VH-VL binders against Cytosine-containing mismatch-binding protein 1 (cmb1). Designs and how they scored, part 4

Target 1, 199 residues: Cytosine-containing mismatch-binding protein 1 (cmb1), of Schizosaccharomyces pombe (q10241)
Amino acid sequence: MVFAIRIRQFHTTLVSAEKNGLQKLIPPRLKTIWNQMLVETKGAGNGPERFEMIRQKYKALTADEIQKYKNKLQEQFDAEKKRFMETLRSFTPTEIDSENRRRSKEAHSTGSRYYRLRHPDVPKKPSSAFILFYKELRNNPKLRQELGIPEAISTLVEETQNASKAWKELAEDKKKPFIDKSKALKEQYDKFMKEAGFR
Key: E = the ipSAE of ESMFold2; O = the ipSAE of OpenDDE; V2 = 0.75 times the mean of E and O plus 0.25 times the DockQ between their complexes.

## First folded at step 1 (VH-VL)

Design r3 (framework fv_relatlimab)
Fold by ESMFold2-Fast, scan of step 1:
Structure r3 (fold): chain C 199 residues (1-199), chain A 117 residues (1-117), chain B 107 residues (1-107)
Amino acid sequence: as target 1 above (199 residues)
Amino acid sequence: QVQLQQWGAGLLKPSETLSLTCAVYGGSFSGYYWNWIRQPPGKGLEWIGEISHSGSTNSNPSLKSRVTLSLDTSKNQFSLKLRSVTAADTAVYYCARDLWFGEYDYWGQGTLVTVSS
Amino acid sequence: EIVLTQSPATLSLSPGERATLSCRASQSVSDYLAWYQQKPGQAPRLLIYDASNRATGIPARFSGSGSGTDFTLTISSLEPEDFAVYYCQQRSDWPLTFGQGTNLEIK
């Protein structure tokens, strides 16, 4: 029986997202120690004793050895994630949108779910005035007190109900800072999209 | 030529224990994991669990509290016991040999298990 | 657990035609994917292991391809005995999981 499987010797670089076209591009996932041991024994000969060797080794790992393996797998995942992001950057936002439409149509016809891709360099859509108010309310005990909302944070459902009611009843002059902030964020977003050639 | 033959009770009432046995002919019991896999009517396959010649077992996490696997090396047989059955356990149950890391190359004929309403 | 999604649910073709069956994984399974054939009243039969390797006794018309999350089973020229349900299965992560199946039926 081998006392240790050498990751350096047996582990080959997994085929990254860069080897697949846009149609097959799926986000990478962090591997388990079990998955890694399966990789390390791939092509070593198809004896059932090899599988038993992996099971025995896996069960014999100490907490320290488990942590070292996890650290190694995290490094590999980070590298795969970097390659995935680089692959996305090689396509235009329009190309990614077209692929997402294809995936959506295919998923609808087959009854399956699909993985929606995002261009890494396209910023998240700007928050609405209400969402900016909601975030402020969550982090501002004084504002909560002024609006008659309990200082302690409650369940998501209750927080959303309280924020919605407060927003509807809020005077226009009190809404204006959030409306103005939302407007400014949208203008910054639109300027960025135009200057980057995304629109 | 390896052949798997299975048997056990076909009709059960809710809360009873399912008991199935699989016998291996024409091949070595040693060096393989021996598996149970089920298929509810009109649905896909679900892995239940496995046992090695040495008695090491692994079971599907969704079923592990109810599954007991055993081995009789003198008879080249392995068995499944599934406790506290419900209507959801109605399925055709198969035994199978794991050639390499979940590659099932030989299967038993199947046993239909019906849990009465 | 890893979810395997097969498409289409039903594929209607005639003998002599080419069949292409798809299996997609919710996360990468590398090439640790197998294909099985099941005829009514019978146990499943192993066709392909490790994405592209034909099992012993399987005719050359059956081929597998793919890696990561997207896999294909191809039957180059359908024979009457090929009309059956086909399942994909992964061994990359625990627990082992199967797809829901594709029913290949005569048109």
Scores: ipSAE 0.000, ipTM 0.387, lowest interface PAE 14.8, mean pLDDT 80

Design r5 (framework fv_relatlimab; at its last look DockQ between E and O 0.22; V2 from the best seeds 0.00; counts 0 for: pae E 13.4 > 2, placed apart)
Fold by ESMFold2, look of step 2:
Order: C-alpha cells, then sequence, then structure tokens
Structure r5 (fold): chain C 199 residues (1-199), chain A 122 residues (1-122), chain B 107 residues (1-107)
C-alpha cells in the first residue's frame, strides 16, 4: 500500500514535469540562409537598412559559401529534429492531445499562433470507403471516364458532388474493394491503438 | 481529402439574421479550426471568425457583437449567424479549414467551401 | 490589426514570363504568411503557407520567400491558367488579415 502510494506520487510528479516540458516544445524548422543572416546582423539596426544589408551580403555569397551554409543549417536541423521526436515519443497521444487543447485555448485568448503537436508513432486515421474511392478517382482518368465524370472546368465542390453521386450509383460489387480496404485499415488502426496502450 | 459544403438563405432584408451552415466531409472535425470569411462583390477578403471542436470561438472585432459561431459535432457541421444585417453585409461567404501539416500546425486555409452569395436588399 | 499591402495592384504579363508579386506587412508576422490564388466564381486556393512552403498539389513554378514584413510570390514561367487574382494573408495575430490583391492579367 505504501509502495503503491509512493509510485503514484512519483508518477504524478513526473507527469507534471513532462507536461511542463511538453508546454515548451516547439517543432524545429529548417532555417534559411536568410534567417541565419538575420542572426548574424544583430545590432546592425532594425528596418530597411538591415534588410538591405542582408540582401547585399546574400548576393555576394559564392556557391561554396552557400553550400557551407546549407550543410551547417541541415546538420543543426537534423539534431533538433532528433531531440524533438525523442521528446515527443516520451508522451502519450492523450497527453499530446491535452496539450494541443491548452495551446488552442491560449492562442484564442492571446491572438498568437500555436504549434500543434502530433505523436510520431500514431498512424493516420483510416479513410472511409468513400474517401478511398474519391482518392482513386482523382488518380485514375480511365475510371473517371467509365463513370461519366467531367474532367474539365470543374470546381472542387463539383468534383466532390460528382464523386458522391458516382459512389451512390456504383454497383455493390464495385464498392466492395473500397469497403474492404477501409475496414482493414480501421482494424489495423484499432489494433495498433490497443497494443500501444493509447486507448 | 477533406471537403466543405455550404448552404443557407442567400436573400435577406435589412435587420434580418444571416444563417449559414458548413458540412465537413472526409476528415477529422476535432483537430482543426473552422473559419468563416467573406468577400464583397469585386472586393477583397475579410475574416469573420473561427471555432474549434470544443466550441471555443474568436471573431473579428469589427463584427464581434453581431456574430454567433456554433458547431454540431454529431453532424460534422459548423454554422455562422450574423445579426442585424445591412447592405454592407452583401458578400460571398466562405467556410474554410485552417491548414495543418505533419510537422507544424500552420495557419493556412487549405480547404474552402464553394461560397454562398448573400444579398441584403433594400 | 496587421495591414498587408500588395504591389503591384495589376500585373500585365504574357505566358512564359516570370511574375513577381510583393506583400508588405505593417508589422512583423514572422513567417506566418500564406498566398492564395482566386479565379472568377471560385473560392481562393492555397498556394504557399509559412511564407515559402508550397501547398499539396501546387506546381513547382510557384515559390514564396521572405520573412518579417517583406514577402514575395514568384511564378517562374507563367501558364495560361495562372492569370488570376493573388492574395497574401497573415496568421500571426487575430484578426487574420488579407492583402488587397494583385490582379495578374494576360497582356
Amino acid sequence: as target 1 above (199 residues)
Amino acid sequence: QVQLQQWGAGLLKPSETLSLTCAVYGGSFSDYYWNWIRQPPGKGLEWIGEIDHSGSTNSNPSLKSRVTLSLDTSKNQFSLKLRSVTAADTAVYYCARVYDSEWLDYYGMDVWGQGTLVTVSS
Amino acid sequence: EIVLTQSPATLSLSPGERATLSCRASQSVSSYLAWYQQKPGQAPRLLIYDASNRATGIPARFSGSGSGTDFTLTISSLEPEDFAVYYCQQSSNWPYTFGQGTNLEIK
């Protein structure tokens, strides 16, 4: 009993510390040479003169200098990305979703953009049978022609309406491959979520 | 991919309430911001507001007193009401989803509804 | 609120030419800048997000650059379908705001 109480207190404290680290977690971005030069021109002023200085320095870069910048920036990004992914994997999808909700509410109140996080190991949600059909339709011109769907001068809404009509009228044996694939994807998603302890 | 389809009455008289609904097909409803934007004929775009799956909203201060945003998660729909309309509210109204990428949640409106022309007559 | 000013208001070019469209913000929006294309009778289409990333399905001839207050959309070799109105939009702060548009018209 005492042991169980101590473990629960420890896990509570660890979760609190991990949530605080999660609150500060920002996805890495590959910096451009321009962004790097912004750092290098600190104290040179703010405004048109600083931007003109950066433009002139950028134009003066040789091909070798550009490549050196790119290599350095890529190495920095790869290291940051590795740390970011490792940190993100230390949290559950539920914890990440909770943090995303907190960021959403804070962004609402402050007018600031927020970084939405996604657990790297959670698979994408499975598509419905209709969505799988819709995707196949977009990538298969012969199927479009067979189903009599216009290819020219269509809006996205018209495209969706045509696909929906074609799906409703499609013979059941022609729907079955999409229904079966959607079902299989859902079964794999549910199995993964159960085995990973996310639900 | 996600698709948005809009509907609502397109002809109103001054002082009436504009009411539009947008349905979301083929995607997660709970992980995005759902937006309304309008465009007066021949003019630029104006952001009206947004709502997330929890019902939390943010609206353009210029319209805030007249705007009500709502959602129905069971139907994957979200709605706009704009009270006390005038001729200045004549515009094409769009619903849109804020863009979400695998690595970073960017604020681009990557999916738009077809638009609904709303005319406020004299 | 953040005002976005696009230039030029109208750009008249021929197919095969390079188009350069500018957007200036009244204060820094960091990289939270998007570009949209709109054709008559259609909803806007997202071209570029986060200043420089092409949205899914956008041809390679479209590119974006800039940060802070100065942004550029470049179309390297115009196709007939590229003649449209282009808008920039910031998502750094509420309210989200759009530029007034650049009409890219065929010469």
Scores: ipSAE 0.000, ipTM 0.430, lowest interface PAE 13.4, mean pLDDT 78
Fold by ESMFold2-Fast, scan of step 1:
Structure r5 (fold): chain C 199 residues (1-199), chain A 122 residues (1-122), chain B 107 residues (1-107)
Amino acid sequence: as target 1 above (199 residues)
Amino acid sequence: QVQLQQWGAGLLKPSETLSLTCAVYGGSFSDYYWNWIRQPPGKGLEWIGEIDHSGSTNSNPSLKSRVTLSLDTSKNQFSLKLRSVTAADTAVYYCARVYDSEWLDYYGMDVWGQGTLVTVSS
Amino acid sequence: EIVLTQSPATLSLSPGERATLSCRASQSVSSYLAWYQQKPGQAPRLLIYDASNRATGIPARFSGSGSGTDFTLTISSLEPEDFAVYYCQQSSNWPYTFGQGTNLEIK
């Protein structure tokens, strides 16, 4: 009896340690028609017979049937993605960060790639002061003229070089509005993260 | 629309340090992997390394002792420094972003810089 | 490191024909394989990621298949703009590696 209780307890502990929760969560993949037909024909004859069956089924599909099949696979992918995101929402951002660190260390030691997880409700990080300046410069002909930058954009390389040089040489009082806005956006982001329990 | 723009030194002498910068516009900087790839004239592509939002790096072992990757999150930039260059380092250098399907991390480099030709000559 | 071998090195075809390009890995890369197109003087363009998923904006004539060590890129009916060099790339193991390329040229 003691041995039976100990075996049961050990088994329960082992099972709980092997939980297929966050540790094995990977993003879903959009299936091809071929992949779906392989799933649907599982157990239907030998490998060569099964592949020939799939080939015949594929060749028999009309353009309308192919589109209907693709739409169904897209709907299945969307549902799997929604489930994946809902699973992520059941964990805290700190739990997800801890799992990402574990995955990174494991990947580094094995030389393998890992899937980085993100909490769906964690917003995109706010733009830096330079990026805010770049966005303003791109859409403001008067600002360009004041800074001696050509109104016409000939290449994105040239535009980026002009913006970077202008930012570097810009007086601190002219930088201040972009620095202040970036700081305010970051404070809003940090407040949101703290109030949502994400920090 | 996300764009990568790169700049840096184009002509180097053997033993000098290559320094290249890549700027990210119109997209999130910190939630992706940022890569450097090079291509010698008339040859194929070689991966140099990657850096993530936390500043954690992985690099090609053949270059690891000479390569340093860094982030400047205030400017949305990431940079490559390659020390002790030789003629074998002559290549077009590209920066690139890992493909991200919203919050799903699927590995493919979907956005690339324009490339920078680096020539190492005596 | 994982070596990717592409075949053929050069494929000469005419517009309207089907192109089939192969990429073989020295060891399993699961589905962590991408395909890129590169035209002279340009950066590579992502076509396929995770072996079979088309990147945003990539025409339906491009498709990828395979898993493990054997991968294929298919272009169902070649357009004039498709003549370029194609590279496969694995992200299963560090260092990430590229194949040597297949040059798709006009016959």
Scores: ipSAE 0.013, ipTM 0.551, lowest interface PAE 9.0, mean pLDDT 80
Fold by OpenDDE, look of step 2:
Structure r5 (fold): chain C 199 residues (1-199), chain A 122 residues (1-122), chain B 107 residues (1-107)
Amino acid sequence: as target 1 above (199 residues)
Amino acid sequence: QVQLQQWGAGLLKPSETLSLTCAVYGGSFSDYYWNWIRQPPGKGLEWIGEIDHSGSTNSNPSLKSRVTLSLDTSKNQFSLKLRSVTAADTAVYYCARVYDSEWLDYYGMDVWGQGTLVTVSS
Amino acid sequence: EIVLTQSPATLSLSPGERATLSCRASQSVSSYLAWYQQKPGQAPRLLIYDASNRATGIPARFSGSGSGTDFTLTISSLEPEDFAVYYCQQSSNWPYTFGQGTNLEIK
């Protein structure tokens, strides 16, 4: 009697994670215990009664239970974040920008908030020449003196105005180092974007 | 530490254009929404509008026809223009930033300018 | 626009007491609610964002709770520096709107 071990081929239906279109992609949020309880108590009563119930439940939680709950919520968020980021990486920055424009337009028409997306591997834009200048100005008393900017400024407004004015009035040869540096940073950024296939 | 510094004319006549500028120091310009808020004397706060690093703007419908928001990324500045001012536009005007998170968490307006009183009088 | 109604308009308390401030929205704002403190002659200061998250540098005595339409700011034990005007603000829909404020004054 040959016991035919029917190897149940567990067809792991690879649930083809239907590449939820970029248009349906919503960033995850870290939920609070309160928010989670609101979800869990959906349908349990009217608004005020429900809130009171949740409040009582929350008050009844021990510190350990609260921490455990928070840990669980964090884990869930981290998992969702990971999935979200992986999904975003499946799209080009251009596609993401296009989707953002679409979302923005829709939001403007409806008055609703939209979710702006960012490719996770795209670096931040480089600092402007002015920012580089300002950083130098704040840390270089000699430069301040050279530009006729007082060492001690009475107000932050005056400092900002002086810095802005100084930049505007600065000779091109003096601006050049900052502009060149900013340009170099931008070139590096652009190079990265090109090499990464984002442009 | 990140700071916002704002400036502009504080006294205007009716029908003139309010012009305010806010400069960003000590932080990234690209990672935030830049907002304008106003507060009439003794009253609450009113949101005017926001602009992101791409130049995309949202503004209060009550002011939309008169408001222009702009960026000068070369100077790390953003500006507000409000046309055809009246006495009703007398207020302290604030610039403020909101973090632009890829997760769209609203972090609130965490850094504010010092405020600029603008008085509209005949 | 979404209307935020704060209550009470004025709250008179003594240092060391607990303060509870309410903010009600005309429609659901989910958790897109922030709380601000404003002292005379100063810009508002962010206290709470996303309904319940304390902003950087904000003392532990400040806490936010709520979701949807009903929100609460709690100050567990008032310090002298806490007497100010408090505003709630929603960012769920444009235009962003603020409550009319609660004035927390010393009794």
Scores: ipSAE 0.012, ipTM 0.531, lowest interface PAE 9.1, mean pLDDT 85
ESMFold2 (binder alone), look of step 2: mean pLDDT 91; pTM 0.941

Design r6 (framework fv_relatlimab)
Fold by ESMFold2-Fast, scan of step 1:
Structure r6 (fold): chain C 199 residues (1-199), chain A 120 residues (1-120), chain B 107 residues (1-107)
Amino acid sequence: as target 1 above (199 residues)
Amino acid sequence: QVQLQQWGAGLLKPSETLSLTCAVYGGSFSGYYWNWIRQPPGKGLEWIGEIDHSGSTNSNPSLKSRVTLSLDTSKNQFSLKLRSVTAADTAVYYCARGYDILTGDYFDYWGQGTLVTVSS
Amino acid sequence: EIVLTQSPATLSLSPGERATLSCRASQSVDSYLAWYQQKPGQAPRLLIYDASNRATGIPARFSGSGSGTDFTLTISSLEPEDFAVYYCQQRYDWPLTFGQGTNLEIK
């Protein structure tokens, strides 16, 4: 029937437009002042001429103007990231997975890099018991003292080594609250994934 | 066939600027990110930042805008400048080739490393 | 920032034994995890990318597994040259982060 054909054609057009948008979608990147000035001077001479033009523009800026420029670039990045996330939400997790597979195959064929997409509404897997302990240790000076760890927060590497050693030496009774919390969070995660149809 | 060679000043005083350069042989800049990674003596690895062939950069927030990355496409080189150094910046510095950090890729080629010592 | 926790900090084994090294992420990194080997005085060497893919030139005894938050590097039968420090690294989110390392030493 003509009516059925008309509806099918409209549906096909919308699907094709959505697929094209997904194929070109890449995560935004925060631009530096130099990067933005390069964009603004595109087509204005060759490399040496453009660099001199950028230098002159930069020299003309006061410290306050530099900070305002950086703030503007940050605002643009935040807006682009918000639009990027909203665009991802318009697709299903299955459509995003299919696009990621296409990108992976293309990158393999061309030797180029590719950008893998993530659906914003698919929740991240819950923290392990150890990571919950690590976070508690970071925020609990008394616990740090009890375990022989300096109260002052150190580098990421040293904090991780200290937490790992403490976790291995920790009595099983003291590990249990973290294990139980991790298990409860995983049960909530599994329930959500099934109810949302993401599993 | 791809090889990275790096050089720069190894001894610095506090407040000075660290300057390192990495040359790329056997490959082009296009399609990759060019990275700097450091390792304090006896410690683990810390990512400093990346630059692509168009000059777009990202750097680790922990370095608080002290990092400047640049490239010279005509010489197939990229460079790191780290301002206002302190003893905490003492480390072996590596240049490395990678893809975009969001792609699930890796650092497949590394420079030989440069030991930078910051002392009075 | 994504925190990567490696365990154990030190693993003492003999040649011929199986080594199992763990890397846990503070949040899911999907399969965006790599493993590196580093010997004293040398730059790190890529072993595994995307959790389970062996890099070019890496012997078959090295294998990677896992997804999400829990990852494992396995060396099926240790050879003398395998005693080194091993690092995991995530490429899921910015900034790029490494684990603190596992030192695989001769027993």
Scores: ipSAE 0.000, ipTM 0.408, lowest interface PAE 19.1, mean pLDDT 78

Design r7 (framework fv_relatlimab)
Fold by ESMFold2-Fast, scan of step 1:
Structure r7 (fold): chain C 199 residues (1-199), chain A 119 residues (1-119), chain B 107 residues (1-107)
Amino acid sequence: as target 1 above (199 residues)
Amino acid sequence: QVQLQQWGAGLLKPSETLSLTCAVYGGSFSEYYWNWIRQPPGKGLEWIGEIDYSGSTNSNPSLKSRVTLSLDTSKNQFSLKLRSVTAADTAVYYCARSEYGDFDAFDIWGQGTLVTVSS
Amino acid sequence: EIVLTQSPATLSLSPGERATLSCRASQSVSSYLAWYQQKPGQAPRLLIYDASNRATGIPARFSGSGSGTDFTLTISSLEPEDFAVYYCQQYDNWPPTFGQGTNLEIK
């Protein structure tokens, strides 16, 4: 099938592009059938003719053909994601940060947006004590009742205001578990970053 | 300049389905994610979901079971259906654009539609 | 979900003054943070994306800074049209979430 051949060629091109270095590296996205057809028909007629061609092809697909197509796109995405992650791991967090700064500067100059890269092995910074308390409060009806906070969460604004006030008025012994947990998470984060050479 | 115009039902009873449509004028429809975002009166913003030109959708986990997003590429329009509404769904609803890629900033917004759910 | 906390809830200033608005995230959002301005009866307007990049058409008096969990929006010299509600928004983690807003009001 011409269509199957084009999908294979498209996949090969994307995989190759991801191996060409940090500045050309773009996070892979799970393509829809429409997205893939748009790529495969690049250069085929003018815009209106191309979109109509894709529409006709899409409408002609059976449920079974759609599922087969989706499975193929999922396999392509999984392979691209694996290569993307492997490529990111070949660079240091400082190299990725430098590339992100370059992209940000370029985007600012052109007025466009860009894709920011993240090192896959660098964990997110841990939550503060207040935010750990906030999360606990959200999931703990007994704690809410003890602090005079309504069981039902009405709005993010009211929830944040209630949590902020409760935290400020909370006895130090009641704050300590959250402060200790936050400190422990921060120490684990710092230790990991140092041991991995990511600092 | 790209402009979003939205319309739909403003008054609903509990258990009914909210239906809103957004039309895109003056720019490319196929290169972006099209979003719905709501704001209850006097409160903050909540993201509802997104749809791209292929019809692929993502919805806020808090609302996913009730949200249906659809798209009419021939008219450059996209629509929100929110089923089983309650008074908690009373809000101004906005359509908005974000770039292809993971969730990004929303650079163009519709004018908003006030939806009131009352018994 | 990531929670964004904005402070102060209300900021009262006069034209010509510097405004500094804060947004704190429950966990790192790297630099995937945007700022919006909203006037009564209007849709939000994008001011800043990726923590520090000014959106097209936004005056130079608006600037953003910060990374990780702590972010700041600065308006170097307030104009009368700048008195509005300001929201921060993260897009590092799905779903995208907004802060509760800071109301910048005229004294």
Scores: ipSAE 0.000, ipTM 0.470, lowest interface PAE 10.8, mean pLDDT 79

## First folded at step 4 (VH-VL; framework fv_denrakibart)

Design a1 (at its last look DockQ between E and O 0.01; V2 from the best seeds 0.00; counts 0 for: pae O 9.9 > 2, placed apart)
Fold by ESMFold2, look of step 4:
Structure a1 (fold): chain C 199 residues (1-199), chain A 119 residues (1-119), chain B 113 residues (1-113)
Amino acid sequence: as target 1 above (199 residues)
Amino acid sequence: EVQLVQSGAEVKKPGESLKISCKGSGYSFTDYWIGWVRQMPGKGLEWMGIIDPSDSYTRYSPSFQGQVTISADKSISTAYLQWSSLKASDTAMYYCARFGDYYSWFDYWGQGTLVTVSS
Amino acid sequence: DIVMTQSPDSLAVSLGERATINCKSSQSVLYSDNNQNYLAWYQQKPGQPPKLLIYWASTRESGVPDRFSGSGSGTDFTLTISSLQAEDVAVYYCQQYYSTPLTFGQGTKVEIK
């Protein structure tokens, strides 16, 4: 029994420490030149004079200086992103899903937003039947004409609203090809996930 | 009409960098994954890797992991294949090809980009 | 990795005669849950990119002549050209998409006898 107890306690402690590291993990963001200048002028005050100094410094940058900033910021971001992805790969998709649920619950309770994590090696789920229909509408002018969808330039909101309305009004026998394809793609995805060891 | 148009042929020296492109048109670029396929002179087809342009999800064949970088700029409907340091053994024809939202067959192919690397 | 092996490596067939190309996978590419074979066939004419002919082992792509047919299941597949035409001179490849990495057969060159 002593051997089993020691192994269980060690494994539990290791898993706990790894999950705590996951709880602190946030995606890196590419800094703007303005944000970098804010960091570089830390301690010059926080009033209007600091911001005016930064505005003047920014306006005075040559094209070469702007490019040098961009290259440095991109290099820093690439390095941070690489470390972030390596860290995510050390956790299972299930552990990442659990952390996302924890963040979502906390964000809901506090009315805040949260950083959702995605395992780098897990693809997005295949399209639903509606999404397949929407893609078909976007790629098929004849279908848009048949369904009375306007060809005028429109916003993304208007485009999705037109697709949603058309889908809701579509006869069930005309929905079936999209439903069947969505099911087949889901089955292919499930096979990939099983054989890749993600489930 | 779906088209994949690749950048032109390249002649390079070993150790040089290279980035070749594949521009998709006639469809919603972010709706489909793009794969890269190598064909060495007189040889068959080898899958190199894939990218989902919508979120830059990228996977590499183990044979090419660490050898190339696959990327995309969805704002200009373009996928890229790049080397930081070319080798003579990289001499080949490189195709981009389109497929579904993840692994499948390749329904549309680019015209190919011939890369020649010699000292 | 799933190894795809084609036979023969090259094939000479008289105009109007039947051409048969075999493809064998090192592992089954039939997924029992959806009863589908994850197998495609491509044609590559000289100086051109590959062109999709067949997917799901036996489904012809739009615009592909009906003289092209695919058959087989599991590990053994066949591409048949029922009546070879001059324009069919090409290298033909099978490809599996059952598992990553995606892999192709080594190709079969078809020419007119």
Scores: ipSAE 0.014, ipTM 0.580, lowest interface PAE 6.8, mean pLDDT 83
Fold by OpenDDE, look of step 4:
Structure a1 (fold): chain C 199 residues (1-199), chain A 119 residues (1-119), chain B 113 residues (1-113)
Amino acid sequence: as target 1 above (199 residues)
Amino acid sequence: EVQLVQSGAEVKKPGESLKISCKGSGYSFTDYWIGWVRQMPGKGLEWMGIIDPSDSYTRYSPSFQGQVTISADKSISTAYLQWSSLKASDTAMYYCARFGDYYSWFDYWGQGTLVTVSS
Amino acid sequence: DIVMTQSPDSLAVSLGERATINCKSSQSVLYSDNNQNYLAWYQQKPGQPPKLLIYWASTRESGVPDRFSGSGSGTDFTLTISSLQAEDVAVYYCQQYYSTPLTFGQGTKVEIK
């Protein structure tokens, strides 16, 4: 009986430590040479002097040196990305979704941006019928013409509005292919999620 | 006018130490890098190294690494090239040169310092 | 190290005629990000320090006569003097600044025929 309780405490502590890991998980970004130099020159000076020092060092770099820096930064990024993905795989899609909800709420309350996490082995959620229609509308000039939608729209917002209006006014027989496709995609997605043990 | 003025010719014996100078004028000394180039008698140009006078950051050619020391005193707009122990093979003309604006070519050159090392 | 090889080693040209000097790098000195050739040309007259003529393979330095021109890309470069003048007697050097260590060609001596 005592051995079973210790395994549960270790599992709860590991789960708690793992949950803390997900909250701090940020997707890596490729650093610039400038950013790298800022890190390397930390402590060498403050403000304009430091900036000027970095500027001089940067301008003195040969093309080969620049390329070497870029390669190194890329390698670091790739390594971090790999770790990031591996870390994500250690969590269930449900846990990741829960974290995304938390992040979203926090971002909404603070006005900050948040990074949405995605399990690397989980496919994208299937597109709605409207989204499928919208994608087709963007890539099919003939369809646009048939629906009386202008070819050149100035903003993405206007495009979305026009598409939404067109969708609402579209005959049911014309909506049907998009609806059917969306349903099929959803069924495939759900099947995958079930078979993969994510649901 | 931008000028680099080098110290005068030197005649030395093997084993002696030497420090030659290059003084910049007509521009902000700390805004440009200074390089040293060796030219042996009747031979071509050899890049030795460069220095950033603003922080004394230095880069050497592998061939000259540990053989010479490049330094600078920004307070008097002067760069230096020095040997701890000269060899006969160090006999050459030595030029200081300024890096071009923001790039790694040499736009201005000193008049050169002839160093002769003989027994 | 990038090796710079000039050809010919020496060139005798009549006054007013065209002089052509070639420079070949052991690897490309063209940087893809900015599409620039990291190559310079220098003139060194007897008893004088080198003087910058061309940078970025084809950009003429201020004060350099129009008869001097640089061309080429990648590994093959050319310095051209369209009409040789008496004052052009010198040794000419190409230099790459694509990688460290910076390296020069062995030089080409230009003389009057």
Scores: ipSAE 0.006, ipTM 0.509, lowest interface PAE 9.9, mean pLDDT 86
ESMFold2 (binder alone), look of step 4: mean pLDDT 94; pTM 0.956

